VH-VL binders against q9nrl2r1430to1533. Designs and how they scored, part 32

Target 1, 104 residues: q9nrl2r1430to1533
Amino acid sequence: GGVHELSAFEQLVVELVRHDDSWPFLKLVSKIQVPDYYDIIKKPIALNIIREKVNKCEYKLASEFIDDIELMFSNCFEYNPRNTSEAKAGTRLQAFFHIQAQKL

## First folded at step 1 (VH-VL)

Design p4e (framework fv_pamlectabart)
Fold by ESMFold2-Fast, scan of step 1:
Structure p4e (fold): chain C 104 residues (1-104), chain A 121 residues (1-121), chain B 107 residues (1-107)
Amino acid sequence: as target 1 above (104 residues)
Amino acid sequence: EVQLVESGGGLVQPGGSLRLSCAASGFTFSSYSISWVRQAPGKGLVWVGYISYSSSYINYAPSLKDKFTISRDNAKNTLYLQMNSLRAEDTAVYYCARGPFYDTLYYFDYWGQGTLVTVSS
Amino acid sequence: EIVMTQSPATLSVSPGERATLSCKASQSVGSYVAWYQQKPGQAPRALIYGASSRATGIPARFSGSGSGTEFTLTISSLQSEDFAVYYCQQYHSYPYTFGAGTKLELK
């Protein structure tokens, strides 16, 4: 824990947001555009929510932060068939996250 | 020393239910994600599912998500696997393993000895 | 799901020889591959993570290499305790998947 750990979370979230493959993850899925999403996904999350939690100092351990990011990817792969642009973006962004997360 | 000890395995009839436990010691259990991995007799390893340190995130192998429930009690340093509607194909040694993700990229670094579940009469 | 294919299924070798075990992923997994050793009646033991990093306490005769879709575990100068089944695993994407294993047996 501490200031340096939270700063690292902020830096990592910013890198994820700026990544070319972040577009499916920036905000929660629209109920209007995808009406069955919330019937299938029971714990929706997105980068804007994770960033808000970082800014409010809600992550006490690196594992808590990592769990929320992994939940986001898990939701993507559960809802989206593997051949979709969303699933392909998720696969690449998850790999990038795993490399960056080694520094936490 | 890091230790994981599974228990609760045994013989169960097809259609039955069983709950496995994994007792952890030698590390701060509440700070780690833990997985269940199974292995049918003479076969390879198959990932069952994962639970985060806080229980906020639980993910299952797609074929098992309707039958199995993973939970944990951090006050008791214990992980659980609730198994329902068991079939012969669920016969396996069930391992708990520390991981996947934490502050280093080192998946499944410690494993329990396993507990055997046999589904038959 | 990502399929991990190990070859050969069985490798017969003598102590002192070099063993080379292959693992192929159906799509790129970067360097997110681990290798495990399992002896009869025992739990798996982590040997290699990140494709090439040795786990704590693992002898230098074990080495891993590869990236993307092709990975290799090499055991130089085999010792009698090394005869076991070896599994590769990808942890790049959910669901996590293992290869079917390569059995190292005494010739």
Scores: ipSAE 0.000, ipTM 0.560, lowest interface PAE 15.5, mean pLDDT 85

Design p4f (framework fv_pamlectabart)
Fold by ESMFold2-Fast, scan of step 1:
Structure p4f (fold): chain C 104 residues (1-104), chain A 121 residues (1-121), chain B 107 residues (1-107)
Amino acid sequence: as target 1 above (104 residues)
Amino acid sequence: EVQLVESGGGLVQPGGSLRLSCAASGFTFSSYSISWVRQAPGKGLVWVGYISYSSSYINYAPSLKDKFTISRDNAKNTLYLQMNSLRAEDTAVYYCARELSYYFGDAFDIWGQGTLVTVSS
Amino acid sequence: EIVMTQSPATLSVSPGERATLSCKASQSVGSYVAWYQQKPGQAPRALIYGASSRATGIPARFSGSGSGTEFTLTISSLQSEDFAVYYCQQYHSYPYTFGAGTKLELK
């Protein structure tokens, strides 16, 4: 992508970060607070890492950006049972993402 | 063309059973959660239930959970609704609708044309 | 369950006029509200997702707004093809629930 595409990715990440349901996704899960997370999740990712990749111009295609966001949600649903606050937040934030991603 | 096509509706006696199908084409069916929605003649839309893309999560409207079963065959790109113990109040057009969300349900972007189920003696 | 209440039940308007349709949730649903248009004998058609985002191919005269418990669908300059029933739906919580619909009819 061009600078126009990078601006679009940055805008979308900012909207995700500002969303009320972003709290499980802002930073990588703590191994101290959740000891078994990294035994189950092999490709951890979070919004702070995705934002860093956007700022360093590491996404060349919208599909690469979307894949990282979807990986983040996939990890949430793999680790967290659906009745948890994390899974419910992930469900709502993913729905918001899909609506916003139509602009990409 | 992204499309959902329902079939299997018809006339059934009270207490009877019926199985509806929803055939998907033009998109990767196995990547989407799908809902069933019904509409009684001259009435509004009522959500029946949903199934996640992997069949790991299936959820029903509370009044229907004991008589309806949703399933899918991703190899055949087909969704099913098994309906048992049908009553006159189950008379409706039944729609399948694709949900925008990856894992758990969301808004419906694509709808089938519907199939009419009439429960009458 | 979350109850969605649409008002008015019927709205009589003329082509070229502005129509405003209301949808209220019995508890907060954030922005997880969709609007659908349905014409007689047809399946519903998606208009708006996430309270305010237009679905693909939907004309700019359709706009949605609101969050929490109060939502509005506005049609800024009615065309003859817009006379239909409109449904709002929350997809915040299971079970998903729809409003009873607002019928737009020719005055």
Scores: ipSAE 0.000, ipTM 0.562, lowest interface PAE 16.2, mean pLDDT 86

Design p4g (framework fv_pamlectabart)
Fold by ESMFold2-Fast, scan of step 1:
Structure p4g (fold): chain C 104 residues (1-104), chain A 121 residues (1-121), chain B 107 residues (1-107)
Amino acid sequence: as target 1 above (104 residues)
Amino acid sequence: EVQLVESGGGLVQPGGSLRLSCAASGFTFSSYSISWVRQAPGKGLVWVGYISYSSSYINYAPSLKDKFTISRDNAKNTLYLQMNSLRAEDTAVYYCARDYTLWGSGYFDYWGQGTLVTVSS
Amino acid sequence: EIVMTQSPATLSVSPGERATLSCKASQSVGSYVAWYQQKPGQAPRALIYGASSRATGIPARFSGSGSGTEFTLTISSLQSEDFAVYYCQQYHSYPYTFGAGTKLELK
């Protein structure tokens, strides 16, 4: 794998994790706290899982990394109604991601 | 092999327009961000702008924002640069360059041969 | 914008010698610096990315180093084909910017 590619992925993940609106995305949704989540969301993912995949060199193409980030946002908008704090945080964080991706 | 082939350059009068194309082959075009970089005769390299793999992110050098439009057609493996209101200072060889990441990291691992645009009366 | 300053503008060297090219950023760019080689009438060729990683097919005599604001490209034993213009580029922050180039010339 590309050493530069991994560095870029790590920077993007770190910037997302540091953002105030990252709280819904830091870890997988709890089955105990949200029991219907895994019945609705078939491909769960979170920033800690993406970071682990980056560290283990599991992304062979840059598109796979971006697909996982976009899947994370897509899951948020699918599960959470538009007026929830989760959906609003997701909207702001996704916009931040788009801006930071351009400047990385 | 990775190839980028620019075309569409030529002589154009000040105030005129021109559209450049960059044909990509030898890689999955839709998985890469691509930039345009120009070089005036005898001068250094100047970044023009980039377009992400999906066209969702397009960014330009601030001095060129109002003059140029970058687009791509992933079905045709082709990148475009629409150039309007051309001035003598836009005379340069225009290169398309593959960005190492699909979102535009700015490292260009492969470059086309370039196409010359001459703006003159 | 981040300004990249290359020195010297021209470096006169003989084959077999070591060449050291400098690139300085006006503010920290981490390790997000690339080096390109350009011969007259040709497109640039990628040499180094991430300040120190060689691009595919680049000979071991080319090495990059540095981080933050000071970067160096070293060619350990110059070959005849190495006489060209070398550009550094930062890709830490938009807009991406290149140095003005260092020309390696014979003698």
Scores: ipSAE 0.006, ipTM 0.578, lowest interface PAE 12.0, mean pLDDT 85

Design p4h (framework fv_pamlectabart)
Fold by ESMFold2-Fast, scan of step 1:
Structure p4h (fold): chain C 104 residues (1-104), chain A 121 residues (1-121), chain B 107 residues (1-107)
Amino acid sequence: as target 1 above (104 residues)
Amino acid sequence: EVQLVESGGGLVQPGGSLRLSCAASGFTFSSYSISWVRQAPGKGLVWVGYISYSSSYINYAPSLKDKFTISRDNAKNTLYLQMNSLRAEDTAVYYCARSFYPGDYYYMDVWGQGTLVTVSS
Amino acid sequence: EIVMTQSPATLSVSPGERATLSCKASQSVGSYVAWYQQKPGQAPRALIYGASSRATGIPARFSGSGSGTEFTLTISSLQSEDFAVYYCQQYHSYPYTFGAGTKLELK
């Protein structure tokens, strides 16, 4: 992307992207590879979209940013059974997020 | 030519203060974050802290946050490190080094030649 | 904080040989690892970023590999100018941390 003001939200998104468990969340789920995803998940979101919103200064409150991150995790747990690698990655990344979000 | 040049190092007594400068040229300084890294004589590299390109985010190594302050003046293409309450353990060559967001480019790609700070009576 | 452990502390090799330097992180850092070369009296020079990408102007004999917790820097055919200290660094999490360095010396 671009070089933008490095805010607390941007730093947190960078930390999430760098995490080993970010792989299910980096980009929107492929409709070609997972055709039923968009029939089940009505508000899709991913780290690349959240990062873009941060860079465009679309979050006015920390709660709005947190809500988008939590939506991303909720979508993961709604679509993916608990025993999947995606759900396990989501569980670990969400715990990491909750620790980092204390800085907000 | 892209370069960073540190200055302001020298001999200072224990308990004293010193301000280092890092002058940037040959690139758009306001588009890069900059780190301070130090190296004690004969020892390895130790990260001191960093400042984002807009000064919106500044982070320090936990052991140094109460002693050091990082700031920048984008109009002057200059980075600063204010060092207070210096001790013999702070004796080191101090480097400034740039990093570019996003992602993989946040490593330190260009370094200054360093400025020596000696804390001694 | 993430501790970066480099081994060996010193590696003695001859020109033309292959050198392999190791770096281990105390917890996963993904691929956010850089390698730097430092010669006596000089500033560090960036060699590798993102664990495996060569920085601009770095010769092809330098290669990096690894992800997660284990990383390797390989110099495939040592030149006389390659004898230096090499540092790995994680830029995954604050505080950024460096390994203690591996000194590459003439056998």
Scores: ipSAE 0.000, ipTM 0.563, lowest interface PAE 15.3, mean pLDDT 85

Design p4i (framework fv_pamlectabart)
Fold by ESMFold2-Fast, scan of step 1:
Structure p4i (fold): chain C 104 residues (1-104), chain A 121 residues (1-121), chain B 107 residues (1-107)
Amino acid sequence: as target 1 above (104 residues)
Amino acid sequence: EVQLVESGGGLVQPGGSLRLSCAASGFTFSSYSISWVRQAPGKGLVWVGYISYSSSYINYAPSLKDKFTISRDNAKNTLYLQMNSLRAEDTAVYYCARDHLYYSGFPFDYWGQGTLVTVSS
Amino acid sequence: EIVMTQSPATLSVSPGERATLSCKASQSVGSYVAWYQQKPGQAPRALIYGASSRATGIPARFSGSGSGTEFTLTISSLQSEDFAVYYCQQYHSYPYTFGAGTKLELK
């Protein structure tokens, strides 16, 4: 398990980071730029946090990794109206993730 | 121009301690993870450990975690390696190297010139 | 820990020739292998990452290949400045590990 699964998670996170639509997800939303974000979003997360969790061997199952990625997208759609560039980027990146996650 | 400059090396007695520094310039230091890598005279490269850009994640080679501590001061663009309980086998040139853990497929793209630590009586 | 084994320890070649350096991992590392060049008294220089991608400023004569457990660094038309020690490194799993190096020397 663990070593093979970690390699697969690392590969997938790299692909997500390199995707054109990753820009809203690379790091945590700034409190300075978006003051009300943390009043609305209860469990903030971003690709840099997920990457570091992979590197620290914190995911025991593929489902735990997938849950964190899905939480990231869920937060995006909860905070951002559907017509925003953030929500549109999230929709495209989530579709890409679902295709790639079939390999896990 | 990206630069990493190590300092603080020297001669130390067995059982002694040293603190190494790595001064960074020419890039946004606070956005990169940095690793320490050492090389004993005439030997190969050995990874010591890394620290993430925020200091939230610090990992060490298993044999070194009990005597080495990595830290950073992003306001000063400086990385540190605190070495305790030094032994002759810790004699090496110590390099700091820029590491992209955030992108995690990117290896050490820039290295400092190293600082020599000699553990001898 | 993953052990990286480089062969040969020393390779004697002439300028203009092709050099092939091998690196073997004790278990699969995917494509998470980097290659570094080190000259006497100098820090290592990044050459290749992801088994086959050249780092910025690295001449086209350097190429990397392989996946899984078998990796190769090829220098197609050796220049005098290419005589150095070459290290492979896996960054698939912690701790990161390096091979013992291949010394490329003048015949």
Scores: ipSAE 0.005, ipTM 0.566, lowest interface PAE 15.0, mean pLDDT 85

Design p4j (framework fv_pamlectabart)
Fold by ESMFold2-Fast, scan of step 1:
Structure p4j (fold): chain C 104 residues (1-104), chain A 121 residues (1-121), chain B 107 residues (1-107)
Amino acid sequence: as target 1 above (104 residues)
Amino acid sequence: EVQLVESGGGLVQPGGSLRLSCAASGFTFSSYSISWVRQAPGKGLVWVGYISYSSSYINYAPSLKDKFTISRDNAKNTLYLQMNSLRAEDTAVYYCARGYIYGESLYFDYWGQGTLVTVSS
Amino acid sequence: EIVMTQSPATLSVSPGERATLSCKASQSVGSYVAWYQQKPGQAPRALIYGASSRATGIPARFSGSGSGTEFTLTISSLQSEDFAVYYCQQYHSYPYTFGAGTKLELK
């Protein structure tokens, strides 16, 4: 921990970012590197987008914040077969999120 | 590729003002915090301050907060450092550096090449 | 402010040798320590973050360790391009502070 004071939503996003399994979720999937991603995934989202929405006070309810995080995981499992490193990372990070979200 | 390019350095007289720019490309600028770090000729690195990606948090080294102002224009992918009341001790290469989140804090994963500010009569 | 003390100021070594660089914080900084390499006329390059995580593209011969107040950067088999100045930095507390650097030079 640093000297920054963070909102509950921001603190949770920071915890997700620092988790070992956050690598597939830090920023939007590259359209150049993964061209078919945006043909399959209609509502792309990533932790950097969610953090910006928190900072702009766009979440009025904890449920809206939780919905965006769950959308991020849903996109991961929709695009990536269950045996991929991305899907495995997503499964572990989602479990971590569910434990931390009890504090919201 | 990630690039940060500083500009605006030069010779300025004591008591003068100067505005530095840092142009970012190759990444989503609006998603990253950026810091200014300076280095006097032949000396070590000194952190100047940072600005969060949304400009909601701006923090300065205590010795510099009254004379320097950091701002950014996300639409232009540009970071600024306004420097006022310059003294000889402010002579340094000024770098902009991209912050990457680790817990509640940031380390600097990419740096610009720097721009030299010389304060001399 | 937290003071970062690097030792030695200069380390003279030969290619193929192991180099060990020390960095000490005046108070606990957890694992919020980064290491940077700087060559003359160039910008710093990130090597290590979180005390022990290697930054993108950094060769395996670079490793970091430590927590709290004592940190070490190890270069396991020195290459000619590794002769540079190395800085540690704490990013636990504002203001962020750097050590004075260790210059790695050829014997």
Scores: ipSAE 0.000, ipTM 0.563, lowest interface PAE 16.3, mean pLDDT 86

Design p4k (framework fv_pamlectabart)
Fold by ESMFold2-Fast, scan of step 1:
Structure p4k (fold): chain C 104 residues (1-104), chain A 121 residues (1-121), chain B 107 residues (1-107)
Amino acid sequence: as target 1 above (104 residues)
Amino acid sequence: EVQLVESGGGLVQPGGSLRLSCAASGFTFSSYSISWVRQAPGKGLVWVGYISYSSSYINYAPSLKDKFTISRDNAKNTLYLQMNSLRAEDTAVYYCARDTPYFYSSGLDYWGQGTLVTVSS
Amino acid sequence: EIVMTQSPATLSVSPGERATLSCKASQSVGSYVAWYQQKPGQAPRALIYGASSRATGIPARFSGSGSGTEFTLTISSLQSEDFAVYYCQQYHSYPYTFGAGTKLELK
């Protein structure tokens, strides 16, 4: 973005990445470690991909950025049963995101 | 005032196709995700699918994903539902409803009056 | 998918009474639950979103509560226009899912 400054999207992604509950979302789910994931989830996404899209100025509107973050959470809740640590982390991180997204 | 007006419903034979429209007014259409919801006669509400503000993300109920297509034309403030390979169980009133504001989700806050689709042989 | 279960299927009450409607999710949906009112021949009307926030124009006698898997819609001092079918819906995860509805009827 600007010299020595981060866009609002980059600031929010940085806050999400630094959050204690970001661990299920940092990188794409491994096909080797979770073989059935890509049979269930048709539009995989993760924070590293979203951050790269922000850095390449691929989001033209806040809604496009927010849609990608919401897709990430939707995938988490679709694949992971509610009693999993992944789903619990996703629920807390999504609530944090909604508060932060009010700045957009 | 916020308004959503569905049109395009009617009687079709099994195997037929219909395209429903939803005309939006009274708000910035291009800032909202919109859902389609259907209701069979005497039955409850069933979510059909969702389209994001930019059309970048479109999600469908798993049972409906291979027969229906959602699209939108933000320049015309209009949402569409293309329905193919219709069967008797697709008979329902089809509603469009305003969904997620881009800064926060508030459920489906405004609904159209619906358009009736009847699939009969 | 997340299953939303409403109870009772039918609730018979008199005007002026309090009605309490239950909605249970098969897994946690946080506070991402909305309630809708539908009268015969009409479109649904939004009542509550975020489990407890009233939609625009909704009277104070309507209140929502709950989080996680158990949610309640309460209507205090029932008015004649409140006799309708009420649906809960989760919007925590795709696909969005609705309960089967609770019919609030006179008597």
Scores: ipSAE 0.005, ipTM 0.578, lowest interface PAE 14.1, mean pLDDT 86

Design p4l (framework fv_pamlectabart)
Fold by ESMFold2-Fast, scan of step 1:
Structure p4l (fold): chain C 104 residues (1-104), chain A 122 residues (1-122), chain B 107 residues (1-107)
Amino acid sequence: as target 1 above (104 residues)
Amino acid sequence: EVQLVESGGGLVQPGGSLRLSCAASGFTFSSYSISWVRQAPGKGLVWVGYISYSSSYINYAPSLKDKFTISRDNAKNTLYLQMNSLRAEDTAVYYCAREVYGFSSYHPFDIWGQGTLVTVSS
Amino acid sequence: EIVMTQSPATLSVSPGERATLSCKASQSVGSYVAWYQQKPGQAPRALIYGASSRATGIPARFSGSGSGTEFTLTISSLQSEDFAVYYCQQYHSYPYTFGAGTKLELK
């Protein structure tokens, strides 16, 4: 189970990273560029952190991996108004993720 | 020195089978996904398939899925391509190529082997 | 599958000139395009990934640009060793697909 799940996580992260709408999620939000982000978002996360956790075999269950991805989207929608490019990208990428996550 | 070296190519009759090998050196083979890419004489590059670092995820070009099998032995730092039911159109130089993850960038093939020629002819 | 179309098929240029090579995708591939150089009898060599990032060891005269469906490889001040076939590739979606190549030849 564990080896198969970790390889599937790696592949899914790759699919997310290469998606057109991944740009808001590739790295942690800059405190310099967005000073109030960390006042609002208490559990920041990004695809680079999730990829690192996959590489270090930190996810024991598919649910833990899915929870971190969903946290990333939740943070996006909490911080960004619906009419922003970030929120629109997040909506499309989350829909793509839900389809791909069926492979897990 | 990071290297990939293919072997196992040669002349094979139509309907025959052949197994290609790709030996990796100079990097942690078990940490990288690797693809097979082929090129018919005088033609362009065609992706054959891909295997994840742990062998848990394998993707093939749809036209080749039932004909070719990709596998790897991380203990031997070696990648394999099993080719069955070979036809004249499978004549090509076969390359193995390493895929690289960057956290913000994904590069499909940074290092290539020199290729091994497979000729399918009667 | 995504079709990659390269143009022109052959480009005749002289050393010191600028070459511009085109690659078009049948649907958006974001910035997930790589470029490779191949010389006769040799394996392909990685030049560009992510549409615009140079691979390790690639001279600054090689530059890539584009996003979505239209991509360009530019070689400024051509050197004699640059005459080769150039391939673009999308890695946005499986199966990965390559263009048919552009042959850069001496005028």
Scores: ipSAE 0.007, ipTM 0.582, lowest interface PAE 12.8, mean pLDDT 86

Design u2 (framework fv_ustekinumab)
Fold by OpenDDE, second read of step 2:
Structure u2 (fold): chain C 104 residues (1-104), chain A 120 residues (1-120), chain B 107 residues (1-107)
Amino acid sequence: as target 1 above (104 residues)
Amino acid sequence: EVQLVQSGAEVKKPGESLKISCKGSGYSFTTYWLGWVRQMPGKGLDWIGIIYPYDSDTRYSPSFQGQVTMSVDKSITTAYLQWNSLKASDTAMYYCARLEYDSSGYFDYWGQGTLVTVSS
Amino acid sequence: DIQMTQSPSSLSASVGDRVTITCRASQGISSYLAWYQQKPEKAPKSLIYAASSLQSGVPSRFSGSGSGTDFTLTISSLQPEDFATYYCQQYDSYPLTFGQGTKLEIK
């Protein structure tokens, strides 16, 4: 159960990271590159952080893992207008995630 | 469709405790800040505070700090505002409202309000 | 705290009129200003955000302008359903604060 879920989370994170549309999500946004990002996004998160949480077994429920992934996408759509490359990538990656999450 | 549905009107006496609720639906409840606003009878709007359902992070107005407590139950997408000991001056309409992503402080959707009446 | 002052506190107008409500912040708030409409016994409704951006579903006769300390809500041609109380709100910094409201009544 729990061990299986952990492995599933690890695998899913690997798949997300390897996806072509993962580039906006691999690590936290640089304040230097985007000075106003953290004025807007109050709960920043990225795939490297989620991966670390998975590795540390911090997710006891699938819903917790899913919540973090959804937060990651929500942050993207919060900051980036719909027509941006980041938002478009996020849309595709989120769709991919939703499909893969059904296997959890 | 985004909806915030609040609990019904309350009639209480001074000294009593109270917990009112706000249920969100039609959106990702955990990832939007949710705020509470007080409106005393015939008066304007007073910001009470905001809470982030994901981790229950809170921001309180200094005027309301220690006077009320915000909380959430994520499992039922419900936010709460509670008093340990009501005062007559707590008589007011209380609104919950969602903060829009594009801003860190304006409310794009509102609950219908909960009227709280405190009298001897 | 940032104080928001609306003007006027109340006004009377007729259908078809051009109506202007002002909101002044005690300090600069950039464009972090929202406008709300509230009808009697109803919850506030979002009208404008970011000082000049129209909330989805809000009629185009509503518009917002301003930056810094002085802001304006304009109704280009007043309709019967527009009689209500209007509030401005800053979200430049915490605590969030509202104007005292402007009651728009039918003449």
Scores: ipSAE 0.013, ipTM 0.679, lowest interface PAE 8.9, mean pLDDT 92
Fold by ESMFold2-Fast, scan of step 1:
Structure u2 (fold): chain C 104 residues (1-104), chain A 120 residues (1-120), chain B 107 residues (1-107)
Amino acid sequence: as target 1 above (104 residues)
Amino acid sequence: EVQLVQSGAEVKKPGESLKISCKGSGYSFTTYWLGWVRQMPGKGLDWIGIIYPYDSDTRYSPSFQGQVTMSVDKSITTAYLQWNSLKASDTAMYYCARLEYDSSGYFDYWGQGTLVTVSS
Amino acid sequence: DIQMTQSPSSLSASVGDRVTITCRASQGISSYLAWYQQKPEKAPKSLIYAASSLQSGVPSRFSGSGSGTDFTLTISSLQPEDFATYYCQQYDSYPLTFGQGTKLEIK
């Protein structure tokens, strides 16, 4: 645990943040800009929240970390129609994540 | 309307503690990162750090890590920047600013600034 | 850290002129670049984000271009209220870094 686990998850989060398609996922969706989002999405999450959970050592298993990343993508596809910029970014970033997650 | 209102100017002596504030209104305070930027007299802009009010996650510039502390009080939609022991080199204008949606990295709305003067 | 260098450090221009300001990153930042305007004794104001996207309410005479390492801010027909200092900022990676600023002065 500890430092080694944090390093692996932190490195993957950093790679996701740096990806060109991360822009819809960096922080929670704005209630003011998108008022109906929280009526539709029951478990909102973003890369910032996931980073904080990594820093607090809240992930005991790699599967828990993967589940939170997948929840983030599921929320994107649930809220955003298929042909939106958000959904397209989510599709590309999720594919990138699936390749990287093989290392976990 | 989105507003960030900062506390008033401060005149302090080296070694004193200080806490300045930035109050957000007109938006969902917890759903946007809030940043702090320093501008020394006659100089350019220097990024201090950002804080996410939802969970108090922070990212500091390496130059400011350990020099200042960022915090928030969600109940009054207010962010703080704090020094435990001021130095003359802390004399500057300090801005708070909101980070916007297309990336976590640019500032769309700015506070009016708090001038901090540290002299003996 | 990514270093942002602006050119020129200052320039003089007349109302109606076309003005260009350049910003160079020490490494590739894709399109993660913003431009700010700061008038004397005022807070900075956002002009452009994502290298070329105009902030809501900013006049169309302002435009941004570039990707990777080389970026430009253009003012197509300079107005009296445009005399200010302009800053670029990268947000590809942390720490966030600003250019040193370009002061636009009356000729």
Scores: ipSAE 0.005, ipTM 0.565, lowest interface PAE 12.9, mean pLDDT 86

